VH-VL binders against Cytochrome c oxidase assembly factor 8 (COA8). Designs and how they scored, part 71

Target 1, 167 residues: Cytochrome c oxidase assembly factor 8 (COA8), of Homo sapiens (Human) (q96il0)
Amino acid sequence: APERGAERRDTAPSGVSRFCPPRKSCHDWIGPPDKYSNLRPVHFYIPENESPLEQKLRKLRQETQEWNQQFWANQNLTFSKEKEEFIHSRLKTKGLGLRTESGQKATLNAEEMADFYKEFLSKNFQKHMYYNRDWYKRNFAITFFMGKVALERIWNKLKQKQKKRSN

## First folded at step 9 (VH-VL)

Design o63 (from o1 with heavy chain Y110H; framework fv_pabinafusp)
Fold by ESMFold2-Fast, scan of step 9:
Structure o63 (fold): chain C 167 residues (1-167), chain A 124 residues (1-124), chain B 112 residues (1-112)
Amino acid sequence: as target 1 above (167 residues)
Amino acid sequence: EVQLVQSGAEVKKPGESLKISCKGSGYSFTEYWLGWVRQMPGKGLEWMGDIYPDDSDTTYSEKFKVQVTISADKSISTAYLQWSSLKASDTAMYYCARQGWHYDESGPFHFDYWGQGTLVTVSS
Amino acid sequence: DIVMTQTPLSLSVTPGQPASISCRSSQSLLHSDEKTYLHWYLQKPGQSPQLLIYKVSNRFSGVPDRFSGSGSGTDFTLKISRVEAEDVGVYYCSQSEHFPYTFGQGTKVEIK
């Protein structure tokens, strides 16, 4: 009997993402859109001489990516589920089946779907508002640490160059 | 993975010019000093000099500053060691090596990765 | 120039036995950043030198735990707790605190 192969664990921060960056990459890798969140995951390159500050920045970015992926994966699944339920309910009210005579899935027109979109957005307004607030907080923190890392790199480059010349 | 790949062995006559190369890969070439080390047959290691590829700043050992020129082309991640006129006494193995650096150091640097070496033979 | 003196220049070791190599510098290798810039390299027969230990006691990636470095100021020691066949070669100490960078004469390690 064929032996079952072991699956590799995801290296991306997102638990719902499936991608494998190219071997020998010296840069961050951007993957294809995740099946559930529809967001492109980033696999972060770890520099050989990563400082504690650089590690803090990388971990903050990884944690923010995972948070973002989870939010949109859950939101998209909820949207899809409620959309299907809405379509099914409306087709039942009209006395129509779920599929056409040709076997295709029955659909509602754009005007009918507008009601669903308005209701969904209204219902989820506060959730999206809190998401935006947390997104800005996270991006502010990331930007702050990016600035600190940039200053550290400039300082380190000056130290390297000066010491080398002075000896 | 960090690699330094050097050009192949050379057989030359006294008075000829020569330029050998060292190509870095797997790291940011412009962020590390790259050094050259000579090993004469049956003898130990001698540091010749180094270059910072980002601005082509060079440092030479006093013994070697008249004998050789060190240069780099950062667009192709390659450093060079050059002689205008070879002498029989230049017969040696020549190594390039990256000078590792850590964020908590003020320099100078240790040689963490080495090329495979280029054997230069100068004979009549 | 800083002179690096290694002792012994050659040693033959029975497999599994310990080995010790000493390195003395003509001046202190301690920098004002409180780091000591003394390093150990191994050149196996027919191969390029490879880094074993940097800044006195830090093992480079992939270097077995049986290698250890110690010392301060001007006196340094490389120890191999149990010498194996793959450890044969020439060991060099080196300093990068002063210009020009200098190497010791080398210590040839052979298996009996």
Scores: ipSAE 0.213, ipTM 0.633, lowest interface PAE 3.8, mean pLDDT 85

Design o64 (from o1 with heavy chain Y110P; framework fv_pabinafusp)
Fold by ESMFold2-Fast, scan of step 9:
Structure o64 (fold): chain C 167 residues (1-167), chain A 124 residues (1-124), chain B 112 residues (1-112)
Amino acid sequence: as target 1 above (167 residues)
Amino acid sequence: EVQLVQSGAEVKKPGESLKISCKGSGYSFTEYWLGWVRQMPGKGLEWMGDIYPDDSDTTYSEKFKVQVTISADKSISTAYLQWSSLKASDTAMYYCARQGWHYDESGPFPFDYWGQGTLVTVSS
Amino acid sequence: DIVMTQTPLSLSVTPGQPASISCRSSQSLLHSDEKTYLHWYLQKPGQSPQLLIYKVSNRFSGVPDRFSGSGSGTDFTLKISRVEAEDVGVYYCSQSEHFPYTFGQGTKVEIK
């Protein structure tokens, strides 16, 4: 029995599973969500006949993915830390303990949490604006190179076919 | 990993029709020529013809042009070799093989990956 | 059709000794891109042919460095510096410069 079949399963949301493309594929593989960023990583297929232009596109896409993963991992960490600090501060202001009488973590209601979300978004507005600008710039570059790669492949394909017939 | 998987062995009588297959995986099937090579028992290799799966354009060796038909179904990454009426002289091992290419070259390339072969036996 | 002639037709080698196979084409295999489209294949007993060397001297992926190809125009040579048991089989030279593609008649390499 092929052990690679066992590696096919996508154990979302589990981050403990080894990310491995199922069997040999000539396509990109999308893995389970990353534990820290909550984004699904893409393992890029490397064609055996990869041109320098195709390599440049692949590296650009890999660099963009890493940049995106780092941004959201950091953002989620910051959000969680500030959320916890906000809850702690508000409970202290009310004269309440950090745990309920049942020993569970004390929480704020939806109306109280709305204040935190508004403040967090406002405080991070410029950061998210720059993220969006960079995201669009990166995607425009990727789209441009995808077009160049597609054209190169069409021309190489036509060229190879013509040369075979001209023998 | 590039793989070509061929259909199983066939035992036929003269005059019968036959269609054998070759399924490609691990590469872009429509970007490579797929060739067929015959090997008669105890003999060497003979190129029969090839097909470009993207548009089903074919090239045949003159010796095999009337004898066989090569076709492909790109939706299932499979190429075919077909006889309308088999002869005893068609008894042979038939291989499919991918013809490679490289982005910076435009000349014809070797057969870089081969199927496992399909043995065809034609006897009365 | 281009005729590919191999010599010798059979070769018996003790393990660890060198082997040499010659191939001659009836016409030049030099392309206008200044590459020569001569290739070498190995068919092990009961197996499919496998590519060893392409365009005279380039080793295919996974082919050991004890295999080397040389030659130009119409005369070509495949050399095995040290023959091993797994090298037993029939070796074919082939050209893809002219239609139809043709193969040599084959050289059988056996271990003494």
Scores: ipSAE 0.169, ipTM 0.627, lowest interface PAE 4.0, mean pLDDT 85

Design o69 (from o1 with heavy chain L34I; framework fv_pabinafusp)
Fold by ESMFold2-Fast, scan of step 9:
Structure o69 (fold): chain C 167 residues (1-167), chain A 124 residues (1-124), chain B 112 residues (1-112)
Amino acid sequence: as target 1 above (167 residues)
Amino acid sequence: EVQLVQSGAEVKKPGESLKISCKGSGYSFTEYWIGWVRQMPGKGLEWMGDIYPDDSDTTYSEKFKVQVTISADKSISTAYLQWSSLKASDTAMYYCARQGWHYDESGPFYFDYWGQGTLVTVSS
Amino acid sequence: DIVMTQTPLSLSVTPGQPASISCRSSQSLLHSDEKTYLHWYLQKPGQSPQLLIYKVSNRFSGVPDRFSGSGSGTDFTLKISRVEAEDVGVYYCSQSEHFPYTFGQGTKVEIK
């Protein structure tokens, strides 16, 4: 059965062809959802004339994406593991096997699963609070640097116009 | 890869109008000036003028100010060079070229990438 | 208008030997930002011009290190330490300090 499946090695050695921006792309590219986090990764466009400030913004956005991907990958894995443990425990308490006669996973009703969701949210409350706090901090920093980059680009445009007229 | 692709060769008669194009790809088209350079047969290079595609601001050499019009359509990353009435003396190779700049420069205006050129022949 | 004068007008070089091209401007090309806006372009036979050196001595991306530029004020030199077959073409100096931008008359480099 699929549920009995051995450890799967989900490593793609040479990169993933489905997560590859077009060769001539001049814009950020959004990829397919990650297997573990279910979040779509963004491949950031690197300008030829990238300033140190633009590089800092890009690296901050890339690092934030990686942090976000890692958080949700871990959270989803933990959720799935604890959900299976909860279902197993409850079925054992009822004296039931892990699978139905049709070979499907034995399930709990919606009311029983509500107990699990309530417990999971309660148990992870502090973790989610810290995630939200860090998410706001990161987005504030990104917004701040986006503003700086925008001002730098306006200034560079003005410098180009000034040089043209001074010649 | 930064690339500028120009329209094909043109053969025209004196008095006819003409509009040639230069399409940029592989970079942010609106952030770089596009210049036009003329090369008469067997002669050197002459700067004609340039355009900033984001706002269509133009600068012309006095020699070319009344002879040609430079324009751009940023939605298709294309710059244009246009004559309302061609003369035999307009027979030349016309190049478009991107004017490079670097964040630490006060006003860089060197031609870093060039189109393949458009040959314009004006004869009766 | 700024006049750019190149010498010599033509060079015949044995492969592997050095070559030197001079460029003189009628006025100083030094900007108030203390940079000098003198550039070198190469036009190979049947091809578009390509940038070799910008602002006197900065080698453009992909340009081999056998090419070097030097000079100040009104007197500039482009040097090729070891000329190769691929270096054949017409070399132009250009200024973008004064309006209108101007080019030298060109120096043709040929292999003997």
Scores: ipSAE 0.301, ipTM 0.646, lowest interface PAE 3.1, mean pLDDT 85

Design o72 (from o1 with heavy chain E31Y P108D; framework fv_pabinafusp)
Fold by ESMFold2-Fast, scan of step 9:
Structure o72 (fold): chain C 167 residues (1-167), chain A 124 residues (1-124), chain B 112 residues (1-112)
Amino acid sequence: as target 1 above (167 residues)
Amino acid sequence: EVQLVQSGAEVKKPGESLKISCKGSGYSFTYYWLGWVRQMPGKGLEWMGDIYPDDSDTTYSEKFKVQVTISADKSISTAYLQWSSLKASDTAMYYCARQGWHYDESGDFYFDYWGQGTLVTVSS
Amino acid sequence: DIVMTQTPLSLSVTPGQPASISCRSSQSLLHSDEKTYLHWYLQKPGQSPQLLIYKVSNRFSGVPDRFSGSGSGTDFTLKISRVEAEDVGVYYCSQSEHFPYTFGQGTKVEIK
């Protein structure tokens, strides 16, 4: 059965939701998709004996997650807003109301929506290009620090075995 | 969180063999030395030895090195203390305890977490 | 082996009053890394020992600030600023500088 902590989700003022991890997890926990970004947040396990280097890695991963969540929450909000505006504009041009006779929101067919998607992608091309560049930079930095943490762990195991002994 | 859970009390006769266990949870078992401490009835604490579970490297107090064997199975996060032939003088409470350390330290350290103890009674 | 000597062997304290326990080692506990490997443990009646103070003066997590350790070389002190009923038990000093690790004989703290 799933842990109860995953059921709680709050929305931060920035538009990013929060979740509670399961109790007594000894590893990272992946939560449900965020309402605004549609990305699953990761709650990072904090080891009992966390070194400064391990803390730096964890903080870097947390900061990267926050950056990623904010980017996609804002992008999805922009997409939804512009999509709604496009639909309203096209329905007005056709002389149609914003609601169907059944009270549902009026929509355009897939062929008509293709125009919106092309325009949105074109308009946001440079923004997405810079996002991808920064995403790769952040992940390379994370990989580098993961390597440093791995070396530190190996060194600490060797030091721990090399216990001081009196004659 | 960090827990060391030991096997239950034992009542044995002199000459019998015995193996008691200590299971660690809530931490990386292979990263810490695990020690065994004896407390005879109404007496103080005596360090017996320790084991590094990652490679089963052991250290013994000279007094105990021929009396007991310390071993570990890192796949189940469990350490063991074993006697081939018990004596009445082995009647005592036996504790397992984790040796705490910090990334910036070297050498032998302190016992930060302790098991609940295993009472071993050897009587004829 | 390094001999650890505690004084007093027993102590009766009125609740709320301070208590002090001394520990003396037969050799210096100062390591070349400039750290001193002397620790204090408390064993409450019917319970396992628990760590109070490690490396002379560092309080272990969850240990109340009424407990403090001090000392250097061969002479060490554990102080309880205000003894409470839950502090009853046997206190042990221990060294991990010299092999084998050794413990003091224990100091029994009781409430009057």
Scores: ipSAE 0.220, ipTM 0.643, lowest interface PAE 4.4, mean pLDDT 85

Design o74 (from o1 with heavy chain Y52W W101F; framework fv_pabinafusp)
Fold by ESMFold2-Fast, scan of step 9:
Structure o74 (fold): chain C 167 residues (1-167), chain A 124 residues (1-124), chain B 112 residues (1-112)
Amino acid sequence: as target 1 above (167 residues)
Amino acid sequence: EVQLVQSGAEVKKPGESLKISCKGSGYSFTEYWLGWVRQMPGKGLEWMGDIWPDDSDTTYSEKFKVQVTISADKSISTAYLQWSSLKASDTAMYYCARQGFHYDESGPFYFDYWGQGTLVTVSS
Amino acid sequence: DIVMTQTPLSLSVTPGQPASISCRSSQSLLHSDEKTYLHWYLQKPGQSPQLLIYKVSNRFSGVPDRFSGSGSGTDFTLKISRVEAEDVGVYYCSQSEHFPYTFGQGTKVEIK
């Protein structure tokens, strides 16, 4: 009995479209970029006769995607929060309000923002290094199991071609 | 969804040639044996033979070896069953069916999905 | 060739009552991989055969839990715990342990 846990069961209201992969697809489906992480989610195709090894690979890929999505959603949120705090602080120092006469958000020039970007990258250097290490470890594991699954599929295809003979 | 779609019913005279088809969809066509099963009117099921579509390797029941030819065109995911010269005794329903397989099995051994059947009527 | 013998050849059941079909093979269907290659198919009137149970007791996708298979070696049974109107048709046992693959003669199940 195949597992169906990878599918999202969202009901979209009239006029609003949500990510919904083709129900009869024989391939992985790539969705639109996530609002928070800006990464495209992948819904993985569950093959017929999914072996324990294939299931392990699929779950590893799903878990890695979720970890990656959460990391970048949190990083982007932190970036936006600190960016806004920096802009508010600098505008207050210059004696300016947070919004222009037209009601738009007041901004800083590129030279002023460069200081923020430099400090943000410097502050988060170790965090990004740990992310890169975990990313490589996860991708190594995925590649390793992809290799194992490929070998298993070749072996299974060979077994399928060999027919029984009465003995 | 795995689906096998067969060609439509045929009415032929003895001595005529015939080629019927079975198109697979919703799965990797070259990774499964595709078999043919005959059912004579009011009778049971008889396995005729099967084909490995990736290289068109075939196996036949001894009873059917000289009566029919099984072939496949993997570029269009279609298998064929062909007679060079039909006989009235060839009147039957012909089914194509995929041979299922699980990773822990020694080979393909059961028909998990079946086509809708092609009725072949041979009469003078 | 392996001969598959089904009993009974026909049976009529009242809806909701159980039904049982036996299948005997002329030789053992046990493979060296410790699997037994005995399968059950159902052909409803005017339809293609469909797989019900493969390798003695494994229910195929979408097959209701009222169907069950059992047996070993040469003696096998298909049971329907409560027969429904949609279960009418001809049931075939089949073996794929020995070449050529063979089918039983069929058991017709009808509603009284």
Scores: ipSAE 0.212, ipTM 0.624, lowest interface PAE 3.9, mean pLDDT 84

Design o8 (from o1 with light chain S32Y; framework fv_pabinafusp)
Fold by ESMFold2-Fast, scan of step 9:
Structure o8 (fold): chain C 167 residues (1-167), chain A 124 residues (1-124), chain B 112 residues (1-112)
Amino acid sequence: as target 1 above (167 residues)
Amino acid sequence: EVQLVQSGAEVKKPGESLKISCKGSGYSFTEYWLGWVRQMPGKGLEWMGDIYPDDSDTTYSEKFKVQVTISADKSISTAYLQWSSLKASDTAMYYCARQGWHYDESGPFYFDYWGQGTLVTVSS
Amino acid sequence: DIVMTQTPLSLSVTPGQPASISCRSSQSLLHYDEKTYLHWYLQKPGQSPQLLIYKVSNRFSGVPDRFSGSGSGTDFTLKISRVEAEDVGVYYCSQSEHFPYTFGQGTKVEIK
């Protein structure tokens, strides 16, 4: 529908890029970098004999990916917006136009841009620290469940083969 | 989508060798036992044996263990059933079938997906 | 080897009528995990066998709810509440509790 297409094109935050995994893939598929987050999305394979524990791990990994994609898409958008605002403000203070005589975008030198980067890092330091803390917590949980799934798979494989040999 | 695709029909003479195949797709081939089932013309089903493709561990029905060899090549997700010397009594439809299981069950289990069958006719 | 005995060996059913097939094993099919490894397969004319019911009463994916399985130990029943034309074929019970796996002789279901 045209209306729905137009609305989706104007959406600022994006989750993951639209992409198609290989047909009948039996493995996780890694896509190209997302335009907004610059991170590669992962399409998680769903095994036909997926246990509740395996499903919990997969959903945890999917939720972590969505959280990570959203964080970096928003961070990159914020960075770009504030960078442009800083450049425009600085050029106005110097009495310069936003474009050069040739129509190119006016830029600041490396020393002036260093001021922006320092301000941006300082302003976002707490946000970045909270992100890192949550990232470690999420990865710890994922690693823990990966270990549990691995042990469950080994046990199930042994049960399957052992009964075969018993009878 | 789980599929088992078997090789085509064979017409052989007594004493000839034969190797038929069963290719799995749409699932992790190395994580499921694959069995072979014989159906003689107009008769019922007989389990012959099976293989665990990850380590090529095999189990045979006593009746079939000297008549046939079961093998697998996990690199191409294919299992094989082989005769060194066919007899007229080997004339039958041969099915491959995957042994399904669930995480809460003790294996081995039930045949959840079946190949289309390979008809082997042995006559002079 | 475990002997699986089916009764009857043949059934002629009018569409919409119920059908019942019995299966008896020569030994108990109850495993120490408290599950019973008895399964039902259907082979339609000219087709491969297909799984209908596994572990006595569990319908396999895509199997209509008009099919039901019951039983315990050595005595088992497959019921079709309302037989349809597409249900014609040979029904087999099978056990996977004891090695080697064994099948019943089969029950042929036909439409009158």
Scores: ipSAE 0.054, ipTM 0.591, lowest interface PAE 6.5, mean pLDDT 84

Design o9 (from o1 with light chain S32D; framework fv_pabinafusp)
Fold by ESMFold2-Fast, scan of step 9:
Structure o9 (fold): chain C 167 residues (1-167), chain A 124 residues (1-124), chain B 112 residues (1-112)
Amino acid sequence: as target 1 above (167 residues)
Amino acid sequence: EVQLVQSGAEVKKPGESLKISCKGSGYSFTEYWLGWVRQMPGKGLEWMGDIYPDDSDTTYSEKFKVQVTISADKSISTAYLQWSSLKASDTAMYYCARQGWHYDESGPFYFDYWGQGTLVTVSS
Amino acid sequence: DIVMTQTPLSLSVTPGQPASISCRSSQSLLHDDEKTYLHWYLQKPGQSPQLLIYKVSNRFSGVPDRFSGSGSGTDFTLKISRVEAEDVGVYYCSQSEHFPYTFGQGTKVEIK
């Protein structure tokens, strides 16, 4: 019989998708889309000699990913619930049931749904503005620390290349 | 995991050329110095030289400077040790080893991971 | 070249007993970064050398805490608090402060 692999390891304790990155990876690994946020999680490579600055950058990127995952999971949930309520309300107004004669869920056409999309975007405008503001703030911070890490790596390469002089 | 995999054992005659290899995996190959260490049968360890793969900068022990050439191909994460003309006295086990590095050190100065070794036998 | 002298060259130890290996360098191994570049390697029978201790007293990843290194300047010691069967092999001290990097002649540790 085909052998089953070893028990899967948890790669993140925060509720992000659990999966195993390649064991021989020396770079970041991208996972499958999360069921709720529809965003692909990134598992960040941890160097054996990670500096405090590199660790700070990695943790900032991990925290930003978790923040992004939570925002979109919540937004998608809210969207789905309000969409369902809108459809039920419109079908009730038309005197239609929640399911068609064939037993499928009853839906509205594109023109009817346009009103819902406009209303949803309008009432969530401020929330999306705050998201964009925080997204830019986080990206500015990440870019700043990426620059600091790049400079540190250049300095470290210079130190690594320098060899002790013979006595 | 960090691994260094060396080429297989070689049996050669004096005067022949030879190039042995050491392939790194599980780490950034261009970010670490890679050294070569000789161990003659029943003897201790001798450092031969090392290479920084990012720019192929080399350092040699004076004893080995004329005997061997160290090179690397960073596109395939492989370092090489080569002889233009082997002598019976080159019979030995040859190890490659990565020079470890920590961010707060002045440079890489210890061999943290070692290859399995390549036995080179030179006989007439 | 820096000469590394190990004492003893061989020792036989009863399992569970401590062992101690000394290493002396012909010159100081202290770098101007205030670190001392003296390291200890173990070569088990039929295997490649492996790093045990780097910069005098730092255990390498996966090395049991029964191994400890100490010393300064030119006089260094490797101690094994309770020798196990897995500890059999040849122990080498090494310096990387001066080029060429040099190794001690090795200390063979055997179980009685």
Scores: ipSAE 0.050, ipTM 0.573, lowest interface PAE 6.5, mean pLDDT 84

